# Miniprotein binders against Mucin-6 (MUC6), part 84

Target 1, 185 residues: Mucin-6 (MUC6), of Homo sapiens (Human) (q6w4x9r395to579)
Amino acid sequence: GHCSLEGGSFVTTFDARPYRFHGTCTYILLQSPQLPEDGALMAVYDKSGVSHSETSLVAVVYLSRQDKIVISQDEVVTNNGEAKWLPYKTRNITVFRQTSTHLQMATSFGLELVVQLRPIFQAYVTVGPQFRGQTRGLCGNFNGDTTDDFTTSMGIAEGTASLFVDSWRAGNCPAALERETDPCS
Below, E stands for the ipSAE of ESMFold2; O stands for the ipSAE of OpenDDE; V2 stands for 0.75 times the mean of E and O plus 0.25 times the DockQ between their complexes.

## First folded at step 16 (miniprotein)

Design pe17 (from pe2 with I54M)
Fold by ESMFold2-Fast, scan of step 16:
Structure pe17 (fold): chain B 185 residues (1-185), chain A 98 residues (1-98)
Amino acid sequence: as target 1 above (185 residues)
Amino acid sequence: DEEEDIRELVEDAKELLEEARELFEEAKRLAEEGNLEEAERELTEAIYELWEAMFELRLAAYEAGDERLTEELERLAEELLKLIEEVMRLYVEIEREE
């Protein structure tokens, strides 16, 4: 399954439901029991400086009990608050430069993330078949049924993207400056 | 009318594709003149237009159940992806020159 965050504000879920949102917060992209150590993938959105979109993706975060890997639009990669040189390897995760404009985070547990850094910061999430029907978050539930792709954090299927997106906010939203300098501070 | 709404999304996507082609051609001219900063801005604009077009095609696909429309959507998506690749290639070349 494939989920994408493109053009600053467009999302396509694992079940191929597209939507646009205008949020400025950290959001849960993907939670699943298939992710080790309570892992979750998160997306940080902030106000956009361009006319094409009111908000834009500024960072992607992989958070687990062991790791907090942040990839930001400033092309800085950190883990647990420490800047890392690429390629960066852990036991189960490798972050490396795939092209001059793209970074990849490869994992041993069936999750792959590709981040486009320039000219527009974008993210692509790929998960293996073991994730089918076992995902939660902005990328949807991956159950092959698009009618419930807007399933909120409370388990309710919504008809609109706004309530769905708002339900996946990750705690209080920091000030815009704090998000720009450290999306996870 | 759902079918009319779907057709409007497809037509909007085609218009965005044409706008992106014009931006790409202008960027090529600017790059050949040595106006790299302006060329980069035009290419960035083209990429925004192209991903908006792709989003509209995906909305149309989500709503549509028509086989004829699905074939047209796949063709347009391939044209958008091909142009995205060309725009990105020139963008990278300009960055290397800067």
Scores: ipSAE 0.748, ipTM 0.878, lowest interface PAE 0.7, mean pLDDT 84

Design pe18 (from pe2 with I54F)
Fold by ESMFold2-Fast, scan of step 16:
Structure pe18 (fold): chain B 185 residues (1-185), chain A 98 residues (1-98)
Amino acid sequence: as target 1 above (185 residues)
Amino acid sequence: DEEEDIRELVEDAKELLEEARELFEEAKRLAEEGNLEEAERELTEAIYELWEAFFELRLAAYEAGDERLTEELERLAEELLKLIEEVMRLYVEIEREE
């Protein structure tokens, strides 16, 4: 399955359901028992003054009990807060420059991430068949049925993207529904 | 009514595609003249607009109740993807020269 974060604020789930959202927080992109060491992929969104979208993707994070790998739009790769030169290899993960504008994170556990750094920051997630029906987060549940792709962190299928996205916030961020529609700051 | 709405959407998308092609041609000219910074800026703006158009078409195709209409919208979206690839190739070429 393939999930994509494109154009700053657009997402296409593993079951090919497209949606857009407006939010400024860290969100769970992919969570699964198939990820080792309680691993999860997260996406960081912030306000955008350059894009047509109000918000844009600014970083992707892979977090587990051992690693916190951050790939940011500033083209910096860190693990546990320390900057790393590419190619960067751990026991199960390798981060390398795929092209002049793209980085790839390859893993031994069926997860692949490709990040476009320039001209706009975008992410592409590929998972193996072992993940089918076992994913949660912004990329959906990967069960072959798009009608329940907006399943919240509480296990409820919602009719709107905004409630779905808000349920997958990580960290201490305000809800997307509480954001200003006419910011003056 | 619904067919007329879809036709207007398709016409709007085609107009946006033509605008993006014009921006792309201007960026090529700027790059050939050695104005790499302005060319890069215009290509970046074109890419943002193309992704916006692409996703609006993808959303419409997903929600279309007619398989024929979905296929037609998906074909138009594929044409936008090809243009995005072309714009990206020029962007990379300009970055190499800078």
Scores: ipSAE 0.588, ipTM 0.783, lowest interface PAE 1.3, mean pLDDT 79

Design pe19 (from pe2 with R58K)
Fold by ESMFold2-Fast, scan of step 16:
Structure pe19 (fold): chain B 185 residues (1-185), chain A 98 residues (1-98)
Amino acid sequence: as target 1 above (185 residues)
Amino acid sequence: DEEEDIRELVEDAKELLEEARELFEEAKRLAEEGNLEEAERELTEAIYELWEAIFELKLAAYEAGDERLTEELERLAEELLKLIEEVMRLYVEIEREE
């Protein structure tokens, strides 16, 4: 399966459900028991000044008990807070420059991430067949049924993207819905 | 009317594709004139237009769930992806010259 974060604010799930993203927080992109060491991919979004996008992807994070690999739009790669020069290799993960505008994170456990750095920061997630029916997060559940692609972190299938997206927020940053509920009027 | 909604998404995607093609041609002219920064801006705009077009096609496919539209959507998506590759090639060339 393939999941993509493109054009600053567009997401396509593993089951090919597209939606538009309007958050400014860190969100869980992919969790699965197939990821070792309680691994998860996360996407960091911030406010954008570009007319085509109100929010934009600014970093992708792979977090496990062992590693915190951050790939950011300023083209810095860190692991556990330390800057790494490419190619960077661990036992199970290699991060390298695929092209002048793209980085790739290859893993031994069936996950691949390609990040476009320029002109627009974008991310492409590929998972092997062992992940089928075993993913959670913004990329959906990869079960071949698009009607439940907006399954929240609480296991509830939503009809709209807003509650789905908000449920996958990581950390204590304000939710998009909370900001709309309390506007400065 | 679901069919009308799907057709509007496809028409929007075609309009975005045509706008992207025009931006790409303008970027080529700017690059030939040595206006590299403006050419880069036009190419970036073209890429945004193309990804929005792809989003519209994906949304149409999701709403349709219907084989009758699949061939048109797949054909358009392939044209968009090929154009993105061309735009990116020129973008990289401009970066190397800057």
Scores: ipSAE 0.634, ipTM 0.814, lowest interface PAE 1.1, mean pLDDT 81

Design pe2 (from ge1 with E16L S46A)
Fold by ESMFold2-Fast, scan of step 16:
Structure pe2 (fold): chain B 185 residues (1-185), chain A 98 residues (1-98)
Amino acid sequence: as target 1 above (185 residues)
Amino acid sequence: DEEEDIRELVEDAKELLEEARELFEEAKRLAEEGNLEEAERELTEAIYELWEAIFELRLAAYEAGDERLTEELERLAEELLKLIEEVMRLYVEIEREE
């Protein structure tokens, strides 16, 4: 499965449901029992400096009991607050430069992250088949049914992206506001 | 009307594609003139427009269940992705020369 965070604030879930949101917080992107040591992938959004979107992705975080790996838009990679030279390798995770504009985090547990640093900070999440039906967070539940991709942290399927996104906040932040589209004529 | 909504998304994506093409052509002109910093800004703008177009197209595909639109959506997606590749290639070349 593939989940993408593209443009200013566009998300496409593992089941291919696209949505947009306007939030300035850290959000749980992916949680799963398949991730070791209570691992979770998280996305940090802040107010955008451009008119194309109110908010934009500024960092991706992999957090577990042992590691806090942060890849930020300023091309700094840290683990537990310490800057790391690339390639950076732990027992199960390797972070390296894939291209002049992309970094990759490869893991031994079926998760791969590619981040585009420039010109726009974007993230691409790939998970192996063992994750099917076992994911939760902004990337959806990976169960092959897009109608329940807005399943909140409480396990309730919502009809709107803003309620869904707000349920996955991981910090003390204001509620997200999705853009309401004008009625088509 | 779902069909009207889907059509509007496709039309929006086409307009964004044409805007991005214009930005790309302007960026090429700026780069030829040696204005690399402004060329990069135009290319960055083009990439924003192109990802918005991709989003509109993915939303249309998600909402569509009608085979009639599938071929148009596939063709438009191919054009958008090809232009993204071209814009990114020029962006990297300009970065390398700065």
Scores: ipSAE 0.725, ipTM 0.865, lowest interface PAE 0.8, mean pLDDT 83
ESMFold2 (binder alone), alone request of step 16: mean pLDDT 75; pTM 0.657

Design pe20 (from pe2 with R58M)
Fold by ESMFold2-Fast, scan of step 16:
Structure pe20 (fold): chain B 185 residues (1-185), chain A 98 residues (1-98)
Amino acid sequence: as target 1 above (185 residues)
Amino acid sequence: DEEEDIRELVEDAKELLEEARELFEEAKRLAEEGNLEEAERELTEAIYELWEAIFELMLAAYEAGDERLTEELERLAEELLKLIEEVMRLYVEIEREE
């Protein structure tokens, strides 16, 4: 199964359901009991400077009990807050430069992530057949049925992407209408 | 109706493809003149247009209610992906020169 985050704000689920969303938060992209140590893949979206998208993907995070690997659009890779030089290896994960514009995170547990860094930050998630029907998050449930791909974190199938996306927020992000501009980090 | 919605998505994708081709031609001209920064901006815009076109084709395929693209959708997707490859190739060449 393949899930893609492209063009800044476009997502295609494992069951091939395409949708566009707008949001500036960290979202759960993929959770599964097939991921070791309570692992999860997350996508970070922020305001875009490009006319084609209100929001854009700015980082992908793999989080488990052992690791917090962040791959960001500034081409910095960190694990548990420490910058890492590539290739970076742990017991089950290797992050390396696949091409001049792409990084790859390969794992021993059936998850593969390819990140395009330039000219647009994009992400491609591949999971093995053991993940079928065992995924949840923005990439959908991978059950071969697109009609329930907008299943929220509460297990409710929604007809629209907005409620689906909001249900998968991983952080405490205030509503857009109530939000002041973020301070510089 | 559904058929009209699908046709609108396909026509929008074709328009985005033509816009991307124009941006690509302008980027080639700028690169030949040594204006690499502007060439990169045009190529980046072309890539945005192309991925939006791909999205619209994926949406059209989803609305059609089957997992297989029609012959027209498949041909258009192939053209879009080929142009993405060409745009990316020039983008990488420009980066190497800079």
Scores: ipSAE 0.647, ipTM 0.826, lowest interface PAE 1.3, mean pLDDT 82

Design pe21 (from pe2 with R58Q)
Fold by ESMFold2-Fast, scan of step 16:
Structure pe21 (fold): chain B 185 residues (1-185), chain A 98 residues (1-98)
Amino acid sequence: as target 1 above (185 residues)
Amino acid sequence: DEEEDIRELVEDAKELLEEARELFEEAKRLAEEGNLEEAERELTEAIYELWEAIFELQLAAYEAGDERLTEELERLAEELLKLIEEVMRLYVEIEREE
């Protein structure tokens, strides 16, 4: 299956349902028991600097018990908070420059991520057939039925994107964190 | 009214495509004149317009409920994807010169 995040705010699920995204926090793209060590893909959205989109994708995160790999629109790749030179290899993951405008994260467990860095930061998620019916998050449930692609984190199928998107918000929200931060401390 | 909604989405996509084509032509002129920075901005804007047009067509296809119309709208979206590839090709050429 293929899930795409394009044009700053457009998402197409693994079952090919298109929708528009307006959030400005971190959201779970993909959770699955097929991902090792409680792995998950997350997408970070922020307010857009571009007139054509209210919000834009600014980073993609792969988080597990072992790794926190962040690929940001600034073309910086970090793992566990440390900047890495490409190609970057771990036990099961390799991040490398695929073209002058694209990075790829290849894994040994059936997940591939391609990130377009410029002119617009975009992400493409590919999962093997073992993930069928075993995904949850913004990319949908990959069960071959688009009518329940807006299944919330509580397991409720919604008819519209707004409640679905909000339900997949992860704890890290850049706008909220900035408001809570005491500039003097 | 699904038919009216689909018509509106297709009309929006067509307008976005027209805007993108104008931006692409202007970017080509700017690049030929050596104004690479402005050419890049025009190309980036064209790509945003094209992705919005593709989204409108994909949404229309999802809502169509008629197999033939869905396939036609998906075909149109694929033609716009080819145009994005063309725009991206010029964008990459300009980046190499910078």
Scores: ipSAE 0.733, ipTM 0.871, lowest interface PAE 0.9, mean pLDDT 84

Design pe22 (from pe2 with E52Q)
Fold by ESMFold2-Fast, scan of step 16:
Structure pe22 (fold): chain B 185 residues (1-185), chain A 98 residues (1-98)
Amino acid sequence: as target 1 above (185 residues)
Amino acid sequence: DEEEDIRELVEDAKELLEEARELFEEAKRLAEEGNLEEAERELTEAIYELWQAIFELRLAAYEAGDERLTEELERLAEELLKLIEEVMRLYVEIEREE
């Protein structure tokens, strides 16, 4: 399956359900028992001052008991807080520059991440067939049915994106609601 | 009306595509004049417009109840991806020169 984060605020799930959201937090993209060492893929969003997007993707994080790999829009790659030169390899993960504008994180466990750094920071998540029906997070449940792709962290299928997205926040952040920030509103 | 919703999404995508094409042409002209920074800004805006158009087409494809219509809309989105590759090619060339 294939999940994409594009254009600042557009998400397409593994089952090809498109949706849009606005938020400024770290969100769980993908959790699965197929990921080793309690692994999870996360996306960091912040306010955007430009273009057609209120918020934009600024970093992607792969977190497990062993690793915390952060790929930032400033083109810095860290693991467990230490900056790494590319190509960077661990036992099961390799991060390398695929093109002048793209990085790739390849793994031995069926997960692949491609990050576009410029001109727009974007992420593409590919998972092998062993992940089918075994994923949770913003990328959906990969079960071949788009009607339940908005399954919250509590296991409830929602009809709209806002409650779904809010349920996948990591940490104490504002809700993923679009709201006016104009002082006069 | 489902057909009305799909038509509106496709029309929005066409409008975004036209805006992106105009930005791309202006960026080419700016690059030829040596105004690389402004050309890069225009290309970035064109790419944002193209991603918005692709998103509108994907929404239309998701709403379509006909397999053939879904395939046609997905094919149109793929054509826009090809245009993004073209815009990106000029973007990378400009970055090298800066």
Scores: ipSAE 0.687, ipTM 0.857, lowest interface PAE 1.1, mean pLDDT 83

Design pe23 (from pe2 with E52L; at its last look DockQ between E and O 0.68; V2 from the best seeds 0.66)
Fold by ESMFold2, look of step 17:
Structure pe23 (fold): chain B 185 residues (1-185), chain A 98 residues (1-98)
Amino acid sequence: as target 1 above (185 residues)
Amino acid sequence: DEEEDIRELVEDAKELLEEARELFEEAKRLAEEGNLEEAERELTEAIYELWLAIFELRLAAYEAGDERLTEELERLAEELLKLIEEVMRLYVEIEREE
C-alpha cells in the first residue's frame, strides 16, 4: 500500500483517493496496531510562500514509546533535540540518505518512508499487506474502498476532505485553511 | 455535471503544463548565463505547477466513470511525472555547481 504527500498540499491515500487541504498543524498520517510500541506517523504542515499552496508539508514525525524521529528539510532530530549524523539506526529503524535529495526510513515492521527534501518537501509512505484494513489517519483506512477513506477519528465517513483532515489534528490547532481547495469538493 | 468538471480539470492541467515548460526553458537560459539562484527558483516553481497539474489529472481520473478514460488520464499524469524528473535533473546539476 502506498500513500503520498506531494506538491506541498496534495495527498493520495492507500486506496488511491486524491485530495488536498490547507492547514497549519500536525496531523496523524498513519496509525495502526501493526506499528510497534503504539507507533504513529505524523505530518507537519505550515504556511507556505508558494503560488499554488497556502500551506505545505514541512516535516514528517515517527513517534512511538521507543522512538521519536523528526525529519525536516535540513535535519533529522530525535528525542534530545539534536541533529543526527546519517545513517541513524535503532534496533528496528534505519534512516539514511538515499540520494542528494532523498532520505529513506526503513523499518523491520513493514513501514517504509521516503522523504524528498528538495526542492519541495514530499513524503512517500509504503506499508506491507499486513496493514490492510488496519490503518487510520490522513492516508485512509486501506480497505480497498475509496468511499470511506475520509473516515474521521470518531469513525464517521465524511464527504469532504476538510472535515476529515480536521478530525486528525494532533493537538490544538486552527481549522484547515480553505482558500486553495479541491476543485471537485 | 461530472463531464464538464473533468474537462475543466484537464484544461487547467494543460495550461499549467505549458506554464511549467516556459519556466523550465527560462531556467535553462538562466543557468547558462550563470544566474544559478534564479534558475533554481524557476525550476522550483515549474515543479509546483506540474504537481498541481498532476493532482488535477488524478482527480479527473478518480471522477471518471469509464475505465478507458481513467487509464488515459493516469497515463497523462505519468508523462508529467517524467517531466518532473527531467526538471529535477537540472535542479540537481545546478546545486552541484554551487
Scores: ipSAE 0.788, ipTM 0.898, lowest interface PAE 0.7, mean pLDDT 85
Fold by ESMFold2-Fast, scan of step 16:
Structure pe23 (fold): chain B 185 residues (1-185), chain A 98 residues (1-98)
Amino acid sequence: as target 1 above (185 residues)
Amino acid sequence: DEEEDIRELVEDAKELLEEARELFEEAKRLAEEGNLEEAERELTEAIYELWLAIFELRLAAYEAGDERLTEELERLAEELLKLIEEVMRLYVEIEREE
């Protein structure tokens, strides 16, 4: 399966459901029991000055019990807060420059991440067949049915992207507490 | 009306595509003149417009109840992806010269 974060604010799920959202938080992109050591992919969105979007992707994070790998739009790769030169290798993960504008994170456990750094920061997630029906987060549930791709963190299938996205908030984000006072909501 | 919604998405995508083509041609002219910074800005704007167009085509394909129409719209989105590849090639060439 393939999931993409493109054009600053567009997502296409593993089951090929497209949606757009605006948000300024860290969001759970992919959680699965197939990821070792409680691993998860997360996407960080922030305010944007871009023509067609109020917010845009600014970083992708892979978090597990052992690693916190951050790839940011500033073209810096860190693990557990320390900047790393590429290629960077751990036991199960390798991060390297694939092209002048793209980085790749390859893993031994069926997850691949390609990040476009320039001119627009974008992310492409590929998972092996063992992930089918065993994913949750912004990339959807990978069950072959697009009608329930907006399944929230509480297990409810929503008809709108906004409630779905809000349910997958993580990290240090006060927006959920202030949503009723947000002048743009 | 789903058919009207689909028509509006496709029409908007076509308008975005034409704007992106104009930006791409302007960027080529700017690059020829040695104005690399402005050329990069125009190419970046073209790519943003193309991604919005692709999103709208994918949304239209998702809304379509006709398999043939869904396939046609997905094929159009793939054509726009190829145009993004062309725009990206010029972007990379300009970066190498900077």
Scores: ipSAE 0.764, ipTM 0.887, lowest interface PAE 0.8, mean pLDDT 84
Fold by OpenDDE base, look of step 17:
Structure pe23 (fold): chain B 185 residues (1-185), chain A 98 residues (1-98)
Amino acid sequence: as target 1 above (185 residues)
Amino acid sequence: DEEEDIRELVEDAKELLEEARELFEEAKRLAEEGNLEEAERELTEAIYELWLAIFELRLAAYEAGDERLTEELERLAEELLKLIEEVMRLYVEIEREE
């Protein structure tokens, strides 16, 4: 399964459902019992401009009982708040530079993360087949059905992205907004 | 009319494509002149516009019930992705020169 966070505010789920939102919070991208030590992948969004619609991904966080790995747009990689030199390796996670513009987080448990640092901070999440039907968060449930991707943290199917996204907030933040429709359309 | 809405999205995407191409060409010119910082800015803007167009098309394709229309949208999205790749190549080249 492939989930992508692109263009600052666009998401494509594991089931290939595209959607857009504007938010300035930390959101759970991926939770699964397949992630060891209560692991979760999260995305940090912040304001990138003056308008409420100008929000962008600024960091990706992998959080478990043992690690809090943060990859930020300024190319700083930390674990539990301490800056780490690349390549950085834990027991089952390795973070290294893939290209001049890309970092990669490789794991031993079927999660891969590629982060494009420039010119736009973007993230690409890949999970193994063992994750099928066992994922939750902004990346969806990876069950081959796009119509139920907007399932909230409480297991309720939402019709709009904003309510869906809000349910996966990891902190106290303003409500997410859907993409404004083009007034000309 | 859903079909009309999709057509409008396609037209919007085409316009964004043209704008991105113009930005790309301008960036090339700037880079040749040694104005690398401004070139990078133009390239970044081009990429944003392209991604906007891509996602408009992807959304339209997802909502479209017509197979032919979906194929057209996907084709255009692929074209936009190719342009992003070209833009990124130039971006990386510029970064290497800095």
Scores: ipSAE 0.525, ipTM 0.778, lowest interface PAE 0.8, mean pLDDT 91
ESMFold2 (binder alone), look of step 17: mean pLDDT 75; pTM 0.658

Design pe24 (from pe2 with E52M)
Fold by ESMFold2-Fast, scan of step 16:
Structure pe24 (fold): chain B 185 residues (1-185), chain A 98 residues (1-98)
Amino acid sequence: as target 1 above (185 residues)
Amino acid sequence: DEEEDIRELVEDAKELLEEARELFEEAKRLAEEGNLEEAERELTEAIYELWMAIFELRLAAYEAGDERLTEELERLAEELLKLIEEVMRLYVEIEREE
């Protein structure tokens, strides 16, 4: 399965449901029992300085009990707050420069992340078949049924992207709906 | 309404593609003239417009109840992805020159 974060604010789920949102927070992109050590993939959105979007993807985070790997649009890679030179390898994860504009995080547990750094920061998530029906978060539940792709963190299927996205906030930020209606933020 | 929504999404995608094509051609001209900074800016805008177009086509495909129409819209999105590859190729070449 493939999930993508493109054009700053566009998401396509594992079941191919596209949606757009605006928000400035850290959101849970993927949680699964298939990820070791309580692992989760997260997406960080912040206010954009460019005129084409109010908010954009600015970083992707892989968090587990052992690691907090952050890949930022400024091309800095950190683990547990410490900057790392590429290629960077742990026991199960390797982060390396795939092309002049792309980084890749390869894992031994069926998750692959490709990040486009320039000209627009974007992320591509690939998961193996063992993740089918075992995912939750912004990338959807990967069950082959798009009618429940907006399943919130509480297990409720929503009709709108705004409520769905807000339910997957991981930080202490204001709700996305408040920011959508705020003329200054 | 769903049929009207699908038509609107396809029309929006077509307009975005046209805008991106114009930006790409202008960026080529700017690069040939040695105006690399402006060329890079226009390529960035072209790539954004193409991703907006792809998003609109994916929305149309999602809303379509007809498998054949979904396949056709996905095929169109693949053509836009190929154009993004061409735009990215020039973007990388310009970065090397800067």
Scores: ipSAE 0.656, ipTM 0.834, lowest interface PAE 1.2, mean pLDDT 82

Design pe25 (from pe2 with E52D)
Fold by ESMFold2-Fast, scan of step 16:
Structure pe25 (fold): chain B 185 residues (1-185), chain A 98 residues (1-98)
Amino acid sequence: as target 1 above (185 residues)
Amino acid sequence: DEEEDIRELVEDAKELLEEARELFEEAKRLAEEGNLEEAERELTEAIYELWDAIFELRLAAYEAGDERLTEELERLAEELLKLIEEVMRLYVEIEREE
């Protein structure tokens, strides 16, 4: 399956459901038992200076017990807080420059990430068949049914993107941790 | 109704595509004149317009109740992706010259 984060704030899930994103936080993009060491992909969004979008992708994070790999729009790659020169290799993960405008993170466990750095920061997630029906997050549940792609972190299928997106705010995000209950949200 | 919503999305995509084409042509002219910074700005704007258009087409495909129409709209989105590749090719060329 393929999931994409394109333009400033467009997402297409593994089951091909498109939606628009209007948030400024770190969000869980992909969680799965198929990812080793409790691995997860996260997407960081911030306010956009571009009229085409209120918010834009600014970084992608792969987090596990072993690694915290951050690829940012500033074209810096870090692991566990330390800047890395490319190609960067671990036992199961390789990050390298695929083209002059793209980085790739290849893994041994069926996950592949391609990040476009310029002129617009974007991300493309590819997962193998073993992930089918075993994903959670902004990329959807990869079960072949688009009607439940807005399944929240609490397991509720929503009809709109806003409640779905808000439910996937990461626990380490200050805004998510301190968010007030809003009667209108 | 749903069919009318789909028509609106397709019309929006057409408008965005025309805006993107105009920006791409202006970027080519600026690059020819050696105004690389402004050319990059126009190319970036064109790519944003193209992603907006692709999103409208993908929404229309998702909303479509007819398999044939969904396939046609998805095919149109793929054509816009090819145009983005052309715009990106010029962007990379300009970047090398800077």
Scores: ipSAE 0.757, ipTM 0.881, lowest interface PAE 0.8, mean pLDDT 84

